# VH-VL binders against Apolipoprotein N-acyltransferase (lnt), part 7

Target 1, 229 residues: Apolipoprotein N-acyltransferase (lnt), of Prochlorococcus marinus subsp. pastoris (q7v0g7r236to464)
Amino acid sequence: WQTNMPTREKTNFKNQFINDKLISAQKIALSNDAKLLITPEGTLNNNFNLNFKSKIRMLAGGFRNSKNGLRSSLLGYQIGDKTYSSFIDKHRLVPLGEKIPGFLNIFSRGLSAVGGIQPGSDSRFFKWKFTQPLAIAICYEITDGFKIRNAVKSGAELIISAANLDPYPRKLHYQFLSLARVRSIENKKDNIIISNTGPSGLISEEGKIIKLFDPNTEQNDVVNPNFSI

## First folded at step 1 (VH-VL)

Design i5 (framework fv_iluzanebart)
Fold by ESMFold2-Fast, scan of step 1:
Structure i5 (fold): chain C 229 residues (1-229), chain A 122 residues (1-122), chain B 107 residues (1-107)
Amino acid sequence: as target 1 above (229 residues)
Amino acid sequence: EVQLVQSGAEVKKPGESLKISCKGSGYSFTSYWIGWVRQMPGKGLEWMGIIYPSDSDTRYSPSFQGQVTISADKSISTAYLQWSSLKASDTAMYFCARLPDYGDYEWYFDLWGQGTLVTVSS
Amino acid sequence: EIVMTQSPATLSVSPGERATLSCRASQSISSNLAWFQQKPGQAPRLLIYDASTRATGIPARFSGSGSGTEFTLTISSLQPEDFAVYYCQQYNDWPYTFGQGTKVDIK
């Protein structure tokens, strides 16, 4: 479908669609007694606001405006929030002594297609009210084992890997899954992966795939990670 | 003490404007949604729309979008339902109701006004 | 829009008997279903929410059950004050929608 609508009307239309999908997803999550709803990278439009109060804690992929430019982020919503109350910004990866140029260049090229995005803090540690601390990897940040390990050393109990791999070839989807498994093994922590078209699911602290969603389908499902102090 | 009090009955002619009210007391008015429900004579209940008074965020049922305006004045803890031009088919009992948020683990309306009867005839 | 269908339209029962009212949703609403009682000239009164949770002050003779698309309200031993119209309402998706109502009448 191709629309001749003005830009503002196009933005409002897309925001209504996203809001309707979020209401549905939250109700499905609540009916299954989920404690947290996680969406893929880039799910929410720039300047997005919920047209309802969040009914569940949510980490939603989206964008936020800062004084120093546009950021790609995971946005944290507490129960009752209409706007995000917490965030963690995507940071441009800086390789630490390792070189795999083709793989990293593909991620970099995809990000460059989205103009105006500025890197955020390189910390992958997310401390959220009323929940255990999390280690967050947004897309290619999963290649940086040092930063994920630092988040776990700071107290993170679970790794969350959010991505939008739809622009990338199928082989990179498998590579993303392999890297997510390595992060789980080296940190002895479960990893929840969520990507727009897949892969999505749960990886154990031994790197075992506990559950994978069917690729290229809309799916709302519950995973139960091992959370221990 | 916790209550919703609605304005009195109205008798109007087609084409006239009307604004009815729903005043909350005994609770934090800005912490709850207020909704409007229509009941035509001898018929069932229909959701018209809801408003969150703190920021005037409003949602309408598709059947009522463009037909009525819902608003709120948080300084006097009052919500409003307004018609620019009444029709005979607007003859009905109109209820307001309070919707709690999930902080209380409730999504339904737990407090209702007494109703405002609106009669539109020539 | 989710359509709620109640049956029967009218239920005639004697005091002391059990009344069973049905409500069906056109698509799954999980347990996001409330039951209301309305007497002539009065505002609706909440009886049950989350399909089976009794609201504060509601007598134990009222019980709700069901999930997904099929729901039931049961009044175990009907009292004179229970003769009224009963509505189910889903709050799974906006717009929230009511069933058309079941009138519980004497005999």
Scores: ipSAE 0.000, ipTM 0.412, lowest interface PAE 17.8, mean pLDDT 77

Design i6 (framework fv_iluzanebart)
Fold by ESMFold2-Fast, scan of step 1:
Structure i6 (fold): chain C 229 residues (1-229), chain A 123 residues (1-123), chain B 107 residues (1-107)
Amino acid sequence: as target 1 above (229 residues)
Amino acid sequence: EVQLVQSGAEVKKPGESLKISCKGSGYSFTEYWIGWVRQMPGKGLEWMGIIYPGDSDTRYSPSFQGQVTISADKSISTAYLQWSSLKASDTAMYFCARGEDILTGYFDAFDIWGQGTLVTVSS
Amino acid sequence: EIVMTQSPATLSVSPGERATLSCRASQSVYSNLAWFQQKPGQAPRLLIYGASTRATGIPARFSGSGSGTEFTLTISSLQPEDFAVYYCQQYEDWPLTFGQGTKVDIK
């Protein structure tokens, strides 16, 4: 699902609006016999819960509150879930803006916590019960070929790259697409990329772009990688 | 095998009460909607209402709101359709059908149907 | 209430011919549309859901297309057993509504 929701706008996307969009996306995915619905990074608000039971496996970009702080994550929903039952936390935070230095919070009064997005595990390996494992890259994690290779070495059969690139220059969008292609070639695995306004689509294990969504549009579409989910 | 088995044919007089049943088997009863559909002799299909047995969320067609009551007993995987006072115009075949719960307040197509219960109301 | 209108009311075709049945919604139902087949004395049988997805066990000669307000059920190379009434049904919004049906007569 390429959401095409504005990230710079002060538009208040209430949980109801997000739920309505997810309802629409899941209906479209199911009508096309999709096995997995993937959303871009940061699609769900903090403390988000579905107001419905998921009818399709879903990997949704969002946030997870842990005892050790707020995490930016790809949240796994099994069929029947109202809250995520699996997750993989973003490890490589974008420089400038997504990390509050804990060190400075101790020694400076008046510093805003502003939610405090913390890095998670550096493992990019993700597995649901009775499914083939996935290698997950959230935004800039695509730059870390070693971590993605480790996930593939551990058995991952498909690479999924989720991002929100709207705030960044178009040059960075091209770089993201190029890196996704390189990861596919290095690992001999297909790569499904999904971002808020693009690029989104399917890259083959040879680094060929099999399908690209139209940029800056809301698009629900199915891609068929060389992988059974 | 997934199936819905409905109660047998009924012959009633106007003013009598009636409760017919639809028993699900071979699947998780509380995870699917059960809808009721009326078909008058020689006519098409009319949706009457639907219930989600897991939480008893019940929705009616405006044409049937207040005319019938839909309920379910999840302990015996059975849904019910009942009338407090039958009318001759209630003469019809009544089908129950299973609908997968796609999303809260919605459902996917009716994929499994009961065999139907013929209700005849005459004096 | 979303009103579903089917056309034609009756369609007479010879065995082996292609049949095309139409269904219109009074407002957009996206892809939330199902097609059912009902033979005399039987319960309805799901053919297509999500406007274009064949239900399990349905022969390949049945196909659905369309989205929004205009939908089509196509039966290629009709067989004698395809004599039936066909109904479309929307499940986009409450109340759920069926079309009035199209009767397919095999010559």
Scores: ipSAE 0.000, ipTM 0.405, lowest interface PAE 19.5, mean pLDDT 75

Design i7 (framework fv_iluzanebart)
Fold by ESMFold2-Fast, scan of step 1:
Structure i7 (fold): chain C 229 residues (1-229), chain A 124 residues (1-124), chain B 107 residues (1-107)
Amino acid sequence: as target 1 above (229 residues)
Amino acid sequence: EVQLVQSGAEVKKPGESLKISCKGSGYSFTSYWIGWVRQMPGKGLEWMGIIDPSDSYTRYSPSFQGQVTISADKSISTAYLQWSSLKASDTAMYFCARDFSEYVWGSYDYFDYWGQGTLVTVSS
Amino acid sequence: EIVMTQSPATLSVSPGERATLSCRASQSVGSNLAWFQQKPGQAPRLLIYGASTRATGIPARFSGSGSGTEFTLTISSLQPEDFAVYYCQQYNNWPITFGQGTKVDIK
């Protein structure tokens, strides 16, 4: 009996697995009356399409092709979409040889740059029709206070932090939470943190942790904070 | 009162075509998905597929892809299950069921209301 | 596809006794598990969803428990109308799959 699987079949298996995970995540989000589902950085493969219609607005970490090469992005899905209809590209990649503070260096080595990925616009401002404007930080971008402040000045009402923290010790996950909390306090805005294995939670504009999700379970959904118009 | 009412029993010969129906009432038909479930005589339940009546989007079990066609006519709140050429092995009770959700489509959930079943017998 | 395995295939009990039915998933389905009752000649009837939530109109003697891969349906004091076949269904992953059923029969 031969157990090796050809590359095409491996890709098909992974795409089926991702679709199944997204269906489960959307069920959990909807059962909690969530209005927006956010997945960790790098959840979707390049050229990924859903095999179902999205039932919730979703920002999914993934990749997209552009004229300037492959981009790492949060891909926006409206209700009814099978293919993303909006995006925000990761701007901050770690340059080879750049000096980085010691404890942050481990994030950049594992998370920030992969072969063939090009940096996007430095704007962290993201506006979706029918939703509040967002300031988006993907992984290491949470350390860039000026870009997040500029998004808030442009009208962002909520900060979203998304990261893949799988490779890193749990103490570094809590340092990531601490950085997100600082951004929330600096800007007087709520911050929502999404990671595939690290801490996830809603942080108030005062920096209080409102809800911390179990770091031993995958949490990919976000409950919208109450914004009064 | 939510109800799913299915068409009557059918007796057919191999090679014949057949289309059975499931009519929903007492709720917004386009707000919930309709699934089809097969039960062979003396056997358990097999999920066949599901349809969103609002736009006719379908999703089939791998075992039933290409064997049947699921469709819906939202103007008369009716879903359909169709065979182009019946086989003796298609002899079974066929149930339609509403996919329960507190949300717009409900397609990801369990079945909360069931039709009474349509018995299809295929023999020469 | 997720394989759902129910045990026992047949459970013989007397009225008034407790019946315990098991359902096992080949991989985690969280709490996205439903239980159905089917009597001969009738359509299935929803009993429990979300592993432990009773559907509207279902008597308190029916209870569900479990999460992940191991689930249990318990009927605390079996009534004559409870003799039926019971199915579990996972709705966590595509395709939707059912267990093979447990027949609860009179001793």
Scores: ipSAE 0.000, ipTM 0.419, lowest interface PAE 16.1, mean pLDDT 72

Design i8 (framework fv_iluzanebart)
Fold by ESMFold2-Fast, scan of step 1:
Structure i8 (fold): chain C 229 residues (1-229), chain A 122 residues (1-122), chain B 107 residues (1-107)
Amino acid sequence: as target 1 above (229 residues)
Amino acid sequence: EVQLVQSGAEVKKPGESLKISCKGSGYSFTNYWIGWVRQMPGKGLEWMGIIYPGDSDTRYSPSFQGQVTISADKSISTAYLQWSSLKASDTAMYFCARVDYEGFLEYGMDVWGQGTLVTVSS
Amino acid sequence: EIVMTQSPATLSVSPGERATLSCRASQSVDSYLAWFQQKPGQAPRLLIYGASSRATGIPARFSGSGSGTEFTLTISSLQPEDFAVYYCQQYYDWPLTFGQGTKVDIK
């Protein structure tokens, strides 16, 4: 689901609106026999709960509270869940003292802007029962090839890149797409990209764009990734 | 084929207990609400209640709260409607249906059981 | 609870004629209204949902209209197999409620 809800406007939406959109997205996914629904980074507001029982496995971008502070996460919902039962938290990109490339500097400014976001585990490996193991990159994590490669070495069969790039310049959107393609080539794995206003779509293990959603449009669509055999 | 198959007709005396069943097949039983509908002889349809088999979340219509018990056994994809003590006024056809309580599904995807006739007389 | 009232209780129509059935809700149900057909000895069959959307396999002669509190089911050219009892049902709020039914008889 490419939501196309600008970040400024999204802050005014009630949880009921998001629930209605998720029901619509899940209906479309089920009608197309999809096995997994993915939403962009930050789709769900803090303290969000589903008003319905999930009908499909879902990875939804959102926020969660921990005793160590607020975390930006990809939240895992199993079929039947009203609250997330799994999660993977966004990790900090660069340790103190290391040089930040120009485009990564924009990502780090975003972390400061949202304030209070704490780093999670640096592992990008995500495994649900009865689901293919996944390598997860949330926004700037796409720049960390080593951690994505470690997830693939651990058995991940698909890369998922979730972002909310609306706050960032269009040039960064292009760079995000380019990095996603490089990660696919490096690991010989398909990459599903999902972001609020784009880019969103499917990149093959050879770095080819198999499907690309129209930017700046709301789009519920299905992609069929492959995994190495 | 998505199907709901109900247990056979029952003839009972007032005061007896009864448990009728509705077995789902051809779909993910734990992912959809199952509802029970009563139709008294020559009368219209009345919702009695619904259950979500995945977690046994159960909702009763106010007129039926405390009158019947709705339950489900997800291991055998079966929902149940139960009376502890039948009355002559419980004589009716009882239908089960896969129901779109949450507005999640297209309503046109619903499925109904064939019905279970319950007769309560002396 | 939302009370659904149907009219008329019985409607006599000749084959090939148009039949119009009404359903009223005690409060707004937006477009969360369904129409069912029931023949003697059979389970109900969904005809219309969302006030105006035809269910899969339902002939084009059946159409639904309305929103809020007033709804209509129209059968444009009644066929012999259409003689049945028709129920409206709201699914806007719990408890789910049916109308009392309209019986469509052949003249």
Scores: ipSAE 0.000, ipTM 0.444, lowest interface PAE 14.2, mean pLDDT 76

Design i9 (framework fv_iluzanebart)
Fold by ESMFold2-Fast, scan of step 1:
Structure i9 (fold): chain C 229 residues (1-229), chain A 123 residues (1-123), chain B 107 residues (1-107)
Amino acid sequence: as target 1 above (229 residues)
Amino acid sequence: EVQLVQSGAEVKKPGESLKISCKGSGYSFTSYWIGWVRQMPGKGLEWMGIIYPYDSDTRYSPSFQGQVTISADKSISTAYLQWSSLKASDTAMYFCARTPEEDLYYYYGMDVWGQGTLVTVSS
Amino acid sequence: EIVMTQSPATLSVSPGERATLSCRASQSVSSNLAWFQQKPGQAPRLLIYYASTRATGIPARFSGSGSGTEFTLTISSLQPEDFAVYYCQQYDNWPPTFGQGTKVDIK
């Protein structure tokens, strides 16, 4: 699901609005025999709960509270869940005083816009009930080939790259897509990319773009990676 | 067999209170939403509201908000529709209905319906 | 509130003939539309959901089509037991709303 929601107004979205959009997205996914629904980074607000039981396995970008602070995550919903039952937290945050490359600096500015986000575990390996394990990259974590490679070495069969690149220049969107292709080639694994306004689609294990969604549009579409559920 | 059984017909006067019931059997009552639908004599169907019996989460259609109370008692697998003060305009057939197993949303096409409770309000 | 309009109000057909019923939404409901059958003295029965998906136990002669604002229910070869009132219902937005019904009468 490429959501194409206004990033500056995300905190103004009512939970009811998000619920209505998710119901529509799940209905479209089920009508097309999809097995998994994936949303971009930051799709769900803090303390979000579904007002319906999920009818499809879903990985939704959102936020969760921990005793150590707010975390940006991909939240796992099983069929029947009203609240997430699994999660993987975004790890890559830039420490104060760290010298970072220019494009990573742009990503850090985006994190600051949301404010107060704490880093989670640095493992990109996501073992989820009833699926093959996944390697997860949230936004600029796609730049860390070592951590993605470690997730694949641990048994991950598919790479999922979730982002919200809306506040960044078009040039950075192309760089994100190029890095996602490199991750697929070096690990010999398909990569599903999902971003709020794009790029979104499927990259093969050879780095070929199999499917690419139209940028700046809301789009529900099915991609068929080399992956079993 | 999965079924919803509703209470019997009622004849009331304006201003009286009334509580009608809808009892589920043959399935996990707390796992499904129960909706209430009104059908006035010779008219079509109108959504009134829904309840999730597990936690009594209730949602009303705007035209019925404040007009009726929907509740449930999960210990006896029964949902209720209640009026504090009936009006002649409440004369109708009232149906309860369950969402299908694996249904996506609580107001989706209802697959199991009660037989209906006829409520007649006349002076 | 989304208004659902059904046409015709009454459709007279002979057994074995095709019946086509229309349902129009005042604004887009995507594919979030269901069809119900109601016989006199009975509760409604779910026929179709997601605009085109047949409910469990519903005969193959019933089919649904459409998306957005225009929907149709087709009964390919009407049987005696199919004479009833048919309602469409949107569930795209709260509250869910029903059309006023199409009565399918014997000719």
Scores: ipSAE 0.000, ipTM 0.413, lowest interface PAE 17.9, mean pLDDT 76

Design k1 (framework fv_falbikitug)
Fold by ESMFold2-Fast, scan of step 1:
Structure k1 (fold): chain C 229 residues (1-229), chain A 125 residues (1-125), chain B 113 residues (1-113)
Amino acid sequence: as target 1 above (229 residues)
Amino acid sequence: QVQLQESGGGLVKPGGSLRLSCAASGFTFGDYAMHWVRQAPGKGLEWVGQIRSKAYGGTTYYAESVKGRFTISRDDSKNTLYLQMNSLKTEDTAVYYCTRDYYDSSGYFEYFDYWGQGTMVTVSS
Amino acid sequence: DIVMTQTPLSSPVTLGQPASISCRSSQSLVHSDGNTYLNWLQQRPGQPPRLLIYKISNRFSGVPDRFSGSGAGTDFTLKISRVEAEDVGVYYCMQATQFPPYTFGQGTKLEIK
């Protein structure tokens, strides 16, 4: 689901809006026989509750509270859940200790940890009972080739790249897409990209763009990744 | 260079309807989100509503006080923003301004950079 | 809704002297993208509002450098270093960190003594 939502919507309005849109998105996903619904980074506000039981397995970008502070995460919902039952936290908030290219520097400025967002585990391997193992990159984690490669070596069969690029220049959207293609090529795995305003779609294990959603529009579309042995 | 001109204001009785227009020039109108902001005589500013550009979904947002009664629309081919006001109340009496919501190359909206001269709407019997 | 509160509500000032207007928000205006969407508007008598300052401290095009903005979190200040006759009017702070709605302070009327 490419949400195309403004990032500054009031929490109460946004939560009602998100619930309504999730009901619609799940209905569309089910009508297309989708097995998993994926949303962009930061789609769900902190302390978000579904006002319905999930009808499909879902990986939703959002925030969660932990003992050690607020985490930016992909939140796993199984069928029947009203709250997430699994998660993987964003590890890399900013590139640290190295000089970085200008576009990565822009990502770092916008994503500077404000409001106590904490890094999670450095593993990008997500093993969930209800899906094949996944390699997860949240926003500029896609720049970390070694972490994604390690997830694939651990058994991940698909790369999922979730982002919210709305705060960033449109030229950085192109760079994000290019990095996602490189990750697919070097690991020989398909990559599903999902972001708030784009790019979103499917990249093959050869780095070919199989499907790309229209940017800056709300899109509910299905992609069918292939797995190589 | 950037100009916004409101029109359509006037006197209307409670329960009546009125349609405001805002003619834009000097910029690519279709690229920008637009807002309506009102100001009752001698009072402060109150945000009325917003319509996003088509690139951002063309969605509309409204202040709770006008929700269900006011409708914002745009015609990008005519560079014109509209506010359809129904079921008008005396407390809707105000000068209505259209304003442009600036965005930079990052694509997020930040501030009301240019304003029209305003058009007076008086709701009275 | 985020509530914006300005002090003072009226500020009589002598020409050439400095003026200062405060704005407080009911919650932090720092957005998760790292930006603070606190803006200042000027409305001269009989005229529409005009953008003066955006994101705390950035002067909009054509705004004289005698205007400056500062602050962080929930506490913000607009300063005029040397008040000119043309500065008479009402000044509003506004927030764009969280919408809908966008909200404004109640306004500060700047008057010449």
Scores: ipSAE 0.000, ipTM 0.460, lowest interface PAE 15.4, mean pLDDT 75

Design k10 (framework fv_falbikitug)
Fold by ESMFold2-Fast, scan of step 1:
Structure k10 (fold): chain C 229 residues (1-229), chain A 126 residues (1-126), chain B 113 residues (1-113)
Amino acid sequence: as target 1 above (229 residues)
Amino acid sequence: QVQLQESGGGLVKPGGSLRLSCAASGFTFSNAWMHWVRQAPGKGLEWVGQIKSKTEGGTTYYAESVKGRFTISRDDSKNTLYLQMNSLKTEDTAVYYCTTDSPYYDYLEGYYMDVWGQGTMVTVSS
Amino acid sequence: DIVMTQTPLSSPVTLGQPASISCRSSQSLEHSDGNTYLNWLQQRPGQPPRLLIYDISNRFSGVPDRFSGSGAGTDFTLKISRVEAEDVGVYYCMQATQFPPITFGQGTKLEIK
């Protein structure tokens, strides 16, 4: 039997699908001269490895195993990496039974449903060599203005908000966007939002929506944030 | 930095056997998909076969002209690729190259053969 | 198998002048994924082949910009805008759209006049 398909075989269907999407996304990013590819929270499966060398710096939502258990993280890939070489772990998990605002109650219940995920360092500051420092908020962490402010005080020039809001009602998606706008305004920094089904886009330091991706569509696009000196 | 070096070529009589080796360095050999390509004196290139990494099934493929006579294998502990040639014919006389895609370019889906050894000459003659 | 046919088989060229090599495939090299896996290799006398151009038109690392590739479907061209002495050798087109087998053109020998 002859086939015109490449003979590359994947470990399993899920890993094949993710790898194919990442290759496509990196090709699009490179064709637009992008410097960084960012994916939503939870994009990669547990124990995921690229079946290719990363061609662009990438921050990918995924999981990592630590000595104290599984961590939900944004995983940093340098050019040439097949496995992540840096990371920032999701820090903020809300204890069950404590009073929280109504929309945040759904987020905290969702996080506890993941079970076994350990909280990481509470620092939201991230920097690669020769890059602008970033303030990172993973999903519920966007509610913690104090930690984002500390990252900006440490030198972060841009806020990155990564989430997976797929399990939650659409109204929560808009509340997430509103909160991202507040973080941008109070820190006077642009905010890049990445979510699996939306909202995704760029918010200015004045809280204006510069670009929004269409919700519930697969979209790869380049945004150009403003860096304050 | 990625390097391949063939060895084991020589003079052999028709019907004889010969085993070629290809020593790999400068990359994680166990992840690489390896090819053998040959070139008869003064002629063009002919693909001989391929072996995939063990993690991807270790599957082997062969050109019709060598199927049933040649066997490709690998020893990942020694970073070495092999080509066992049996029932050799005069038309198998060629320089044999091992080749692979550079690990840096494995984000691409095709076969590029950007890394080649120097080749080893196999002469089948009585 | 996809048969690859190159024209001309030999190309005498004057230093500094352009050269052009054609490659024709027996069937389309456009894969169902939308990519066309056509590559060009250079072989200098006594040396192993060297990748020049991949996926029709992309120059491989270290390949001078005087080399360019173009084409689609079944017809492909390799051009050298200004031939230098070091360009002497045999050039092969290679298809990887249908595997197995990988197939090559018969080669074009580039010579200085």
Scores: ipSAE 0.000, ipTM 0.414, lowest interface PAE 18.8, mean pLDDT 74

